# VH-VL binders against q10081, part 4

Target 1, 150 residues: q10081
Amino acid sequence: MSNLEFVYKYFNSLDVKELYDIYLLRTNVFVVEQKCAYPEVDEIDLKCGHLMLRNANGKLVAYARLIPEQQQTVRIGRVVVDPDERKNGYGRKLMLQALETSKQEFSSSKTFVLSSQEYAQPLYRSVGFKKCSDAYLEDGIPHVEMRLEL
Short names: E, the ipSAE of ESMFold2; O, the ipSAE of OpenDDE; V2, 0.75 times the mean of E and O plus 0.25 times the DockQ between their complexes.

## First folded at step 1 (VH-VL)

Design m9 (framework fv_murlentamab; at its last look DockQ between E and O 0.04; V2 from the best seeds 0.00; counts 0 for: pae E 12.5 > 2, placed apart)
Fold by ESMFold2, look of step 2:
Structure m9 (fold): chain C 150 residues (1-150), chain A 120 residues (1-120), chain B 106 residues (1-106)
Amino acid sequence: as target 1 above (150 residues)
Amino acid sequence: QVRLVQSGAEVKKPGASVKVSCKASGYTFTSYAIHWVRQAPGQRLEWMGWINAGNGNTKYSQKFQGRVTITRDTSASTAYMELSSLRSEDTAVYYCARDLWGDYRAFDIWGQGTLVTVSS
Amino acid sequence: DIQMTQSPSTLSASVGDRVTITCRASQSISYIAWYQQKPGKAPKLLTYDASSLESGVPSRFSGSGSGTEFTLTISSLQPDDFATYYCQQYNSYPWTFGGGTKVEIK
């Protein structure tokens, strides 16, 4: 199949085209596809890592952001696969790489957390995350906190 | 294992130039800036400038503008600092350092330092 | 340029002592870090953004202060803590460091 490339950059190292690609993918999925009129771009983006998966043609096919938090914790957020690229296992590949990249870039990381919609829980379970909260609403959509401990 | 490893000590005559290398390993080089900071014997640390390793943009302390050039080679994960027209007061240990979070601020990882001695 | 003035320049202390080092900025700032440096070694980041503790740094180290007055406190000095300490501002270019405080064995 096609050669895949992971690219990781902290915000200040993104170029203009990378930032454009990230926001295009995120807004197309989280705002347009999910029909959620929520401010998708936020200030967390300024202070986190951005993990990109590109195919051989250079298309951004999957993305996540890696947010260092207190207590040796990394939050993985904005996990997204391009709708036209789903069913290729990119979500799992992205999550495995997010764990490895977080351990590399945030060398004291011990705990990984995320806020999961219902449909995404099987993906996160497949890489070792476990539910650790009751359901709550985020942007009107049920979510649960999930955690993985090293 | 995040590391910055610098080139070895240099002895130079006044008027010469020196180029110090800083090899990064254990992290994504292009996601951070590399800062250069010097320390003359018994003196405080002095910030010289930074390079964004991803896009190559630089910022220099005005004191060193015109004499310092900071570059990088992304394929080698290496930053370089070149100081020209050396004077005896440029005798110092020169450090490279990675910024915290890629935001040009505090320095969480430092190289071991490179002593540059300028003498007649 | 923002001047950073540290005091004292030298401090003699014993293991177990509480040590406080002061840094004064020539204007109000929010962004300050503290570093530890041992002879022949590179500085090591202790705290940043005035009061945030760097990962892996012992909790006996703490930073505090606001405006123009900032402190680094070592609550119970250990043998590993005899070193020179520097503050550094990253509020306005150029980034500047304090003159240092040497903590010596009494």
Scores: ipSAE 0.000, ipTM 0.595, lowest interface PAE 12.5, mean pLDDT 89
Fold by ESMFold2-Fast, scan of step 1:
Structure m9 (fold): chain C 150 residues (1-150), chain A 120 residues (1-120), chain B 106 residues (1-106)
Amino acid sequence: as target 1 above (150 residues)
Amino acid sequence: QVRLVQSGAEVKKPGASVKVSCKASGYTFTSYAIHWVRQAPGQRLEWMGWINAGNGNTKYSQKFQGRVTITRDTSASTAYMELSSLRSEDTAVYYCARDLWGDYRAFDIWGQGTLVTVSS
Amino acid sequence: DIQMTQSPSTLSASVGDRVTITCRASQSISYIAWYQQKPGKAPKLLTYDASSLESGVPSRFSGSGSGTEFTLTISSLQPDDFATYYCQQYNSYPWTFGGGTKVEIK
């Protein structure tokens, strides 16, 4: 087995190093790599759970936030894999763990939703998500809503 | 439905270059990477390099650095592998292959292979 | 580079036999895939992440192992399974393949 570790915490339980790692990774991918000039940090970060995947060296290699919504729904957002660590299956491992963690933390959850960029759809389909909207622009980037029902 | 189709066999002289194409269909080309793997007669599979079809970033095996160039054309959904300064030892079947779900460095879809023969 | 050593190089078996093919890595790895290749054809993915079965691959195929020792098992050999099998590590660049194991009719 690989020595991978999943850590899940709400905002107030994050230590300063974890917070630094999360924002560094998110900013490098969503702002710098994707060249999106919008505020990456938002108030939802204060209200949701944060799922971290670390490698054997303790590096944060992948991350997602889990947002409980109405009607037994969990939204999975800010899904990101470190650019230097891509193609190691970390995105898929993260998504499988996000579903498992959501079932544990939000036991009434029956539906999972996310907003997917075009390139990421195969990843989300691999864990059971299906497209449920026409394409739309989010910050100028094409997205589609995807849904998984238990 | 998902397939990779490669260009036909090539016969080249030592010192020449060869450019093999790999046309993708049945999926969103820019969501995946394309890898190039060769197999000399009776030998093991040998990874040469890959390209992220979306952003064009490449990485090459040290053995082929300086001689191999991998490119892609997003409008044609086609990847290319050019190998220069050909030697007789480069005689092999060259395969293109797609990474699994755009997330794993395992290869779920392969081209049919292109035989490149290098002889004087 | 990580060296991948397969054993045996050739294996003779009969339909219905349980076949086990071994792959040893020169250092500890976590990411390995197995492929089937028939003469004149491209390889076909069987398993990835050591033990995950690719969609559409018959359940008689299974992968197992950790560290440096990995195996591909065919629980009940079918006529369609006579082929050469290759392991591939994708833990560390450059990604490398084993030498192959040819499964032949006894």
Scores: ipSAE 0.019, ipTM 0.659, lowest interface PAE 7.0, mean pLDDT 87
Fold by OpenDDE, look of step 2:
Structure m9 (fold): chain C 150 residues (1-150), chain A 120 residues (1-120), chain B 106 residues (1-106)
Amino acid sequence: as target 1 above (150 residues)
Amino acid sequence: QVRLVQSGAEVKKPGASVKVSCKASGYTFTSYAIHWVRQAPGQRLEWMGWINAGNGNTKYSQKFQGRVTITRDTSASTAYMELSSLRSEDTAVYYCARDLWGDYRAFDIWGQGTLVTVSS
Amino acid sequence: DIQMTQSPSTLSASVGDRVTITCRASQSISYIAWYQQKPGKAPKLLTYDASSLESGVPSRFSGSGSGTEFTLTISSLQPDDFATYYCQQYNSYPWTFGGGTKVEIK
């Protein structure tokens, strides 16, 4: 966990390599690894924030979207850690940074929400999120809504 | 800022009913569940049940099933616990406590407690 | 019902001491919380999910354990820590609490 770098950019500020890395990581995990065919790239990418975690070699090892919503709410989405990097605690680090970055970018933010795949709940609980819905299917995968109020 | 404020102490006769209120503030009431836990003098804490403040669903301990009723008023951000057929053994401090349904963070916010005394 | 057996019921300690409180569940569980309660006050959440520290709680408090045996540790007891501590399982209904451990000044 040395020489890690967080970079936060909106879509228009992403360079071609950054965008490529983001979409490569997301598709490799959410589409290929999880065997789920869905519109991975969407219009939300155009208007949300993109949080990138890179290691010392410049590799994108983790990523999340920060999506501002109404009522001082920020939705955290597309949370992903590179399959080869999942033993390094990058998920928790990413979530903590996501909360911090959200507070910086959206100063009035009070509520954070996300749609968690069932298996991922422990990660989000570790940073204070709580389940706030029954399980539901999203693209055939069991999910729950989780919420954190600060 | 987040807090639960309960109604005042009650003195009841055996066989009577008591209704304790718990007013929430500082957070989105309907996003959480409210639990009720009591503590008799010198005894351990005892879970009674809970209500999902959003949809009103309830879960009761079998020990109190049929005798306890938990409700909520979303417009008032207030939960209620009514216990009927009171006995001397029901003498205790009754607490409301906050949690989200899903059981992920236990009871992070507590009311100040309401003493209910049952005596002839 | 899941029984939570807490030990010891009472312990005397001095400021600076390492304090260990144990909670044994009658069956294997995963979701344990620890609370601190002072006389005339409501319980205060210390740790949840066995080992997660609640926000604002001093780092001298820590929860550990798995299966049927869980422990709350105070690495260096402070004057403000003299109180009664309770474990709780929220693994399955009905949720149940331990009998409590009173930490008093030696």
Scores: ipSAE 0.005, ipTM 0.597, lowest interface PAE 11.8, mean pLDDT 91
ESMFold2 (binder alone), look of step 2: mean pLDDT 94; pTM 0.956

Design p1 (framework fv_ponezumab)
Fold by ESMFold2-Fast, scan of step 1:
Structure p1 (fold): chain C 150 residues (1-150), chain A 121 residues (1-121), chain B 112 residues (1-112)
Amino acid sequence: as target 1 above (150 residues)
Amino acid sequence: QVQLVQSGAEVKKPGASVKVSCKASGYTFTSYYIHWVRQAPGQGLEWMGRINPSGGSTKYAPRLQDRVTMTRDTSTSTVYMELSSLRSEDTAVYYCARDVTIFGEDYMDVWGQGTTVTVSS
Amino acid sequence: DVVMTQSPLSLPVTLGQPASISCKSSQSLVYSDGNTYLNWFQQRPGQSPRRLIYKVSNRDSGVPDRFSGSGSGTDFTLKISRVEAEDVGVYYCMQGTHWPYTFGQGTRLEIK
């Protein structure tokens, strides 16, 4: 209870400041910090939901997008925590909220999937995800698919 | 292989400053915090602080806040720990240790070999 | 600061016998994310500390299954089911739940 607020919106409901905050955070983590070679901004952003975690000062401290897929499945992607706000437990809080928000927004959701970099697997395991593929390279970076079934 | 390689032993006079380096290899430098932990001769471990190599943000143990400074150089994947106004009580082995920055997990899984700092008059 | 208290401080053990180390914290180590950030480290003579256990009971890669961690809240235990000669060293518990991070005073495991 550090006065945190979760906000969930589809793309067309985002205001210009929210959009700025989301892309600033994602760019700083995935492009500048992680040096990911693939395009960070994509067409899926226009068709999915955006989960934001803000602190008491209104700063965006964590984010994930929720992508409804076929067969009562939701894909959780672009999971990030502000580098200066890590070690506050925001990653786990974000993942637990992503599961709850998905149940509310996608009423038939029973399966959750994500593509995990090696270092992030312990976080996802801590909220119930299990590895369901061999390691594969995505733009030269090792990943594994992980799944959680309710 | 994931490695943290520290600079060599230092001998300093009281009142001087010491700057210890910790060079990372084998992983994405900006994805992991680097902690500094010291150990006085025959004593236990004392946490000194940590740095986020991505933004350079730091968090220091309150007892050491006025004397410790942590910095990094992303071009060389190196973290530095500088301790000023040295006293005999600062004689210790200084270790750097890696921890997960993404998602807030705190596990010091890889440690440097240690740097012995001796403060003597 | 959270005080971490280990017992015993000196632990002489016969080879092949079990060993147990207690770690108690002055306040709960359950973090707001539901995780308990209690870790165990081993320091062999002349070496850097090595992580054995993280989040109470998870063994690090390459750590023998002879080592196990358990506990909750404020009371934690590290167990070695069959002590081997290579286990000689000092064992530290460490909490990562509250700033600043703190270590126990250490338990020296010796062979009789």
Scores: ipSAE 0.000, ipTM 0.529, lowest interface PAE 11.4, mean pLDDT 84

Design p10 (framework fv_ponezumab)
Fold by ESMFold2-Fast, scan of step 1:
Formats: sequence, C-alpha cells, structure tokens
Structure p10 (fold): chain C 150 residues (1-150), chain A 122 residues (1-122), chain B 112 residues (1-112)
Amino acid sequence: as target 1 above (150 residues)
Amino acid sequence: QVQLVQSGAEVKKPGASVKVSCKASGYTFTSYYIHWVRQAPGQGLEWMGRINPSGGSTKYAPRLQDRVTMTRDTSTSTVYMELSSLRSEDTAVYYCARAYDSSGYRYYFDYWGQGTTVTVSS
Amino acid sequence: DVVMTQSPLSLPVTLGQPASISCKSSQSLVYSDGNTYLNWFQQRPGQSPRRLIYKVSNRDSGVPDRFSGSGSGTDFTLKISRVEAEDVGVYYCMQGTHWPYTFGQGTRLEIK
C-alpha cells in the first residue's frame, strides 16, 4: 500500500551514502536521543546483514541489523525508527520484514531473539516475541531477552 | 505460510488478450517483487517481467514489452499479468514467483504459484 | 541476453548413485556487489518449479543436504550425492545478475 521500500545488504555491499544514512540514524537515536555514550559502531556490523526501510522520497525511516547466531538462531539488533517518523507504524513493518528477510537469508533459522529496553517491549510483543529472562543491565540500561520460535 | 494462488486455465483465440492473476498471502505484499515466468509445452522456462507491488514499477523482457502489462491491487494483494495479441506460440503454463530485488541484494523465486495454463487455439 | 548452457540435457542415473549437472554462462555472473546470482530449480512432472540453491551454493530450507551447488564466474555445478526416486524431474539453472534474467535449457534426471 505505502510507497515504502525495503533494502537488505551485507556490509561490503553497502555504498557510502547507505553507510552514512545508517550511522546517522543510529547515532541520532542511540547516542544523541538516548544519551548513550557507549560504542555504537562495532565489529558485528562487518559480519551481519543490514535491513533498511525507505519512504517514497528515499529517506531512511527505519533500520535493523540481522545477526546469525548458533543453534539456528537470528538476533535482531539496533532496531530504530527515525524520531520524526514515529507513529507511522514503521517499527511494526520493520519487525515483520526482519522476520521474513531472516527466513529468506538464513534458511535454517527457527528462533529469533532480541534484547529489549522496557519501552520497546510492546512493539516486539505485537509481532509475537515473548519475554524469556529477568531484567539485566546492558550499557547501564535495563533490558530483557525476548524470543520468537517458529 | 507464504502462498501464491493463480487464476484458472484460459482458452483464447489468436489476436485476443488474456489476464492472469496471482494472489499473495502469508507475507507483506509490498516487500517483495512478483515476477512472471512461462513454460511452453515440453519446453524450458522463459522470464517475462516483474512488478514492484509497492510503487507499481515494472520491467519487461524486451521480446514481450510491446504486448505485456503487469499491474497490482494492494487492497487484495493481487498481481495481474495481461498478454495481448495472442499467438499460438503463447500457449504455455504461466507462473508467478516471488523475489527480493533491491539495488545491492537480489534473491529470486523462493515461492511459486501453481501455474495457469493458457491455450491459444489455431 | 546471457545464454545459460546446461549439460547433460538427459541424465539417466541408478538409485543411490551420484549425479552431476553443469551450467555455463556466456558472461560472468558476478554482480557489482560481489555476489554471484546463480540459482538452481527442480521441477517434478506436473508441478511448479522449486528452488533448491541460491547464490551458487546456499541450500533453501527443507532441501536435503545431498544437494550441493558450487562454481564461480561462468562455470557452475549442481551435485546430488545419492539420487532418490523423488529426485526425478527437470533441473534448471538461472541467472539473476544480468537483465533480462535467463534460464538454462533444463536437464532431465531419470532413474534407469
């Protein structure tokens, strides 16, 4: 329905403008908005897939990375929606696409996991994830592990 | 569960047009391209073209571009392929197939429709 | 158009024995992103094609491990380590690197 376009690439396939857009969005949300001074860019970025959601004007409005793990598991991380674009349902569309792209890219995947901050749990529950741990501190912020099995 | 369900068999006269449908379910319709591939009796597979259901953009095989039109209806998650000026050589089974097609990532035909037989009498 | 050439076109094989199908392209299938978009499909009599392999060597979910793909550039191979009765059908290679997308002629696998 919407003129939204999903693009999925591994690190070496990203062009310089895509890389710029990804790190600008992630830095604005995780470092500037959330006041997290911890390293945002890490080695995992070089080994995982990057899922981008663009609007009709080509603007990057949402992003997540897909990390293959052991035991047919995919970890979904760095889930972010542009602050100016919230309340448009992009987070939900992104999560549904992350599951489909993971099935497509990692054909043996049976389990999806993520580390969720308190405020984000309703989004993840809406697409089928369930809490599977007690709260723990990650970068000084309370998180819970959430899981979805097919 | 991902499914692509196509319309039923058609018998047409030379010079007529045929419109085949492909209804998608079990995934986000606008996130994947739909391609059309046909197969003449006892022959191999021939790519016809594709549509991006999000924007409606199309790309057709050069030999067919003057006769083929692909459209979609996002409200019903359905793609249509219309072939005009039918010839006996157009007698084939027509398949729709799902693909992920972006500037840096390409993933083709993980799910197929059941096929639609089109027979052009002559 | 990129021409995809398969050999053999007819492949009679004894149950439990290995089978091998070659696919050659008229030009390199390496895309600008460094990936090679070569796929293998199986079509059983009266059925739609089913994808077995994508990006040269990656098996689809539910495809038995006896199927494997290999190759690079212009020369690709599909191998079945132990042929089973349900493997009867036609196998197609397909390139998604160059527009328009093209398929090989098909290889018919038969049990002798």
Scores: ipSAE 0.000, ipTM 0.480, lowest interface PAE 20.0, mean pLDDT 85

Design p11 (framework fv_ponezumab)
Fold by ESMFold2-Fast, scan of step 1:
Structure p11 (fold): chain C 150 residues (1-150), chain A 121 residues (1-121), chain B 112 residues (1-112)
Amino acid sequence: as target 1 above (150 residues)
Amino acid sequence: QVQLVQSGAEVKKPGASVKVSCKASGYTFTSYYIHWVRQAPGQGLEWMGRINPSGGSTKYAPRLQDRVTMTRDTSTSTVYMELSSLRSEDTAVYYCAREYGDLSYWYFDLWGQGTTVTVSS
Amino acid sequence: DVVMTQSPLSLPVTLGQPASISCKSSQSLVYSDGNTYLNWFQQRPGQSPRRLIYKVSNRDSGVPDRFSGSGSGTDFTLKISRVEAEDVGVYYCMQGTHWPYTFGQGTRLEIK
């Protein structure tokens, strides 16, 4: 809908309420059990771009970070959609916007990569990503690397 | 292996409640939603609702929402569907089925074997 | 609730002949993300349903290419190019665009 807003900012441009919203969403989605081993916040947050999708009420409903890498590559990470906003198609809208925003912000980039859990692979395939590695374990969960080339 | 295993057949009297379980194995339990679908004898499929095992959030079919409750136990990777105030028309085979998480929208690639619930006096 | 209407309800077919099942929805199944969440399921006697087709025309892994889905908006079709004995069962269309999810009434395919 037209009432959906995408906002893209680097870390130093985020205000304290945006930081709160991002970390709350990421923690609530990625930290399912109280006994998690690793901190959600990392140093990459300081160096990358942050893409936010807000609904008409201003709620942060989806998020991804865009990490410029070497060799004209952008890594899309921390892809998250509020589980209670499921039926709104926000994951696909977010991924399409992540590609568009990356082309604008990192104009030399020709390759997009991400690490995908098993359940998320169909979403990423729907926007053009393809599996490009064997399965590996990250925090005990199977992942595969996926790639999209322009 | 990757599977959903349901509890055994139930026979109940009208007005009673029934609680059916669906135990997941071989995959990350919290990454997939679980739906419940029932089928009365000789009839088609009726969607009852779904639960997100991660947060516990539920959505129920409007005709059943006052009688159905879905819960989960993450320690046992089990989803429960409880239907109260049973009527003879609730006699059906009850299925659980998984859906890839909200990022993928792939529906029902894995089903339980079904649980027969008979409501009779 | 979105009403899903299938025709025919009974489909006797001769082995090797084509079969076609229609599914019509009472409102558009195009979601706000541009996707159409129309699925087809097969239920063989005594078994749980199995998904054949998702998002109108995409075959699931292991589904023979003689099965194909097509359509848009409110009008959808499942086709079997050459019916085989193993295809006996009931076929259901299902929409995942609108809450609550709804199924068609089913089409019973039998070999004559």
Scores: ipSAE 0.000, ipTM 0.503, lowest interface PAE 12.3, mean pLDDT 83

Design p2 (framework fv_ponezumab)
Fold by ESMFold2-Fast, scan of step 1:
Structure p2 (fold): chain C 150 residues (1-150), chain A 121 residues (1-121), chain B 112 residues (1-112)
Amino acid sequence: as target 1 above (150 residues)
Amino acid sequence: QVQLVQSGAEVKKPGASVKVSCKASGYTFTSYYIHWVRQAPGQGLEWMGRINPSGGSTKYAPRLQDRVTMTRDTSTSTVYMELSSLRSEDTAVYYCARNYDSYEDWYFDLWGQGTTVTVSS
Amino acid sequence: DVVMTQSPLSLPVTLGQPASISCKSSQSLVYSDGNTYLNWFQQRPGQSPRRLIYKVSNRDSGVPDRFSGSGSGTDFTLKISRVEAEDVGVYYCMQGTHWPYTFGQGTRLEIK
């Protein structure tokens, strides 16, 4: 019913405008807003799927990458929602779509995992993820591992 | 149902061309590379090339580069492999196979049923 | 091109006994990311190839644990701990580290 569009592509299928939109959004959230000095762009981007959520105006409002791992596991990473759009429930819609897309693209997937910063844990809990580790530092930032099993 | 379904057997004369199809269903067609691999009777597997269905970009085995062409039709989720200037040594079963990742990786997870191409006079 | 050499080419095995297939590459299969992209495929008579093992030792979903892969660098082994009748077929190693991708010549496993 909403005028939202989900687009899922691997790296070599992304056009330059999509790459621009993805890195602009990721940089604004992870580097500018969160003051993180770790590398945002990495080699995993070349091998994973990229899930984009656009609004009616074509603006990229939310993004996540889907990384197939060993043991029928999909890692969901770089989950980000445009700071101007957070009150619209886009994070939850994105996560639910990430699970559905993963089931379709990686049909043997049984387990979903992610590394969560403190602020994001309520989002992931809202779609069924549970904390499965104590806090650990990743590039100096506290994280916890979270898991959802089907 | 995630599957790749190929076209039927072909019999060709030397010097002719053959075009084999591979129709994908049950997944997002443009998200995965499709590779072509052939197998001569009683012989091993030979990689021929790959296509990215999203942009249509291709990468061919050097020994076949002058004779092979790979294309796709996104409206029908179908990949085509055309081999020209056929010789008797091109007699083989031709397979399409999906790479689960669009970057170069280790994975040929889903295979078509194969298409037998016989080149004889 | 990277040459993949399998040994033996013909492997008669008694039902219930172990079987072992060797695969040797002409160059190291360690990729720049530290991973080794060595795969094993099974082809039963009249059927398309089926993936058994990826990245040297990782078993595909649904593949029985009697199949195992091991090795590093240029030397790799596929082992079947107890051969069953359904295991008859040709086994291929394949490298995805170096372009163009290449397969071994195949090992035909038969019950004697």
Scores: ipSAE 0.000, ipTM 0.456, lowest interface PAE 19.9, mean pLDDT 83

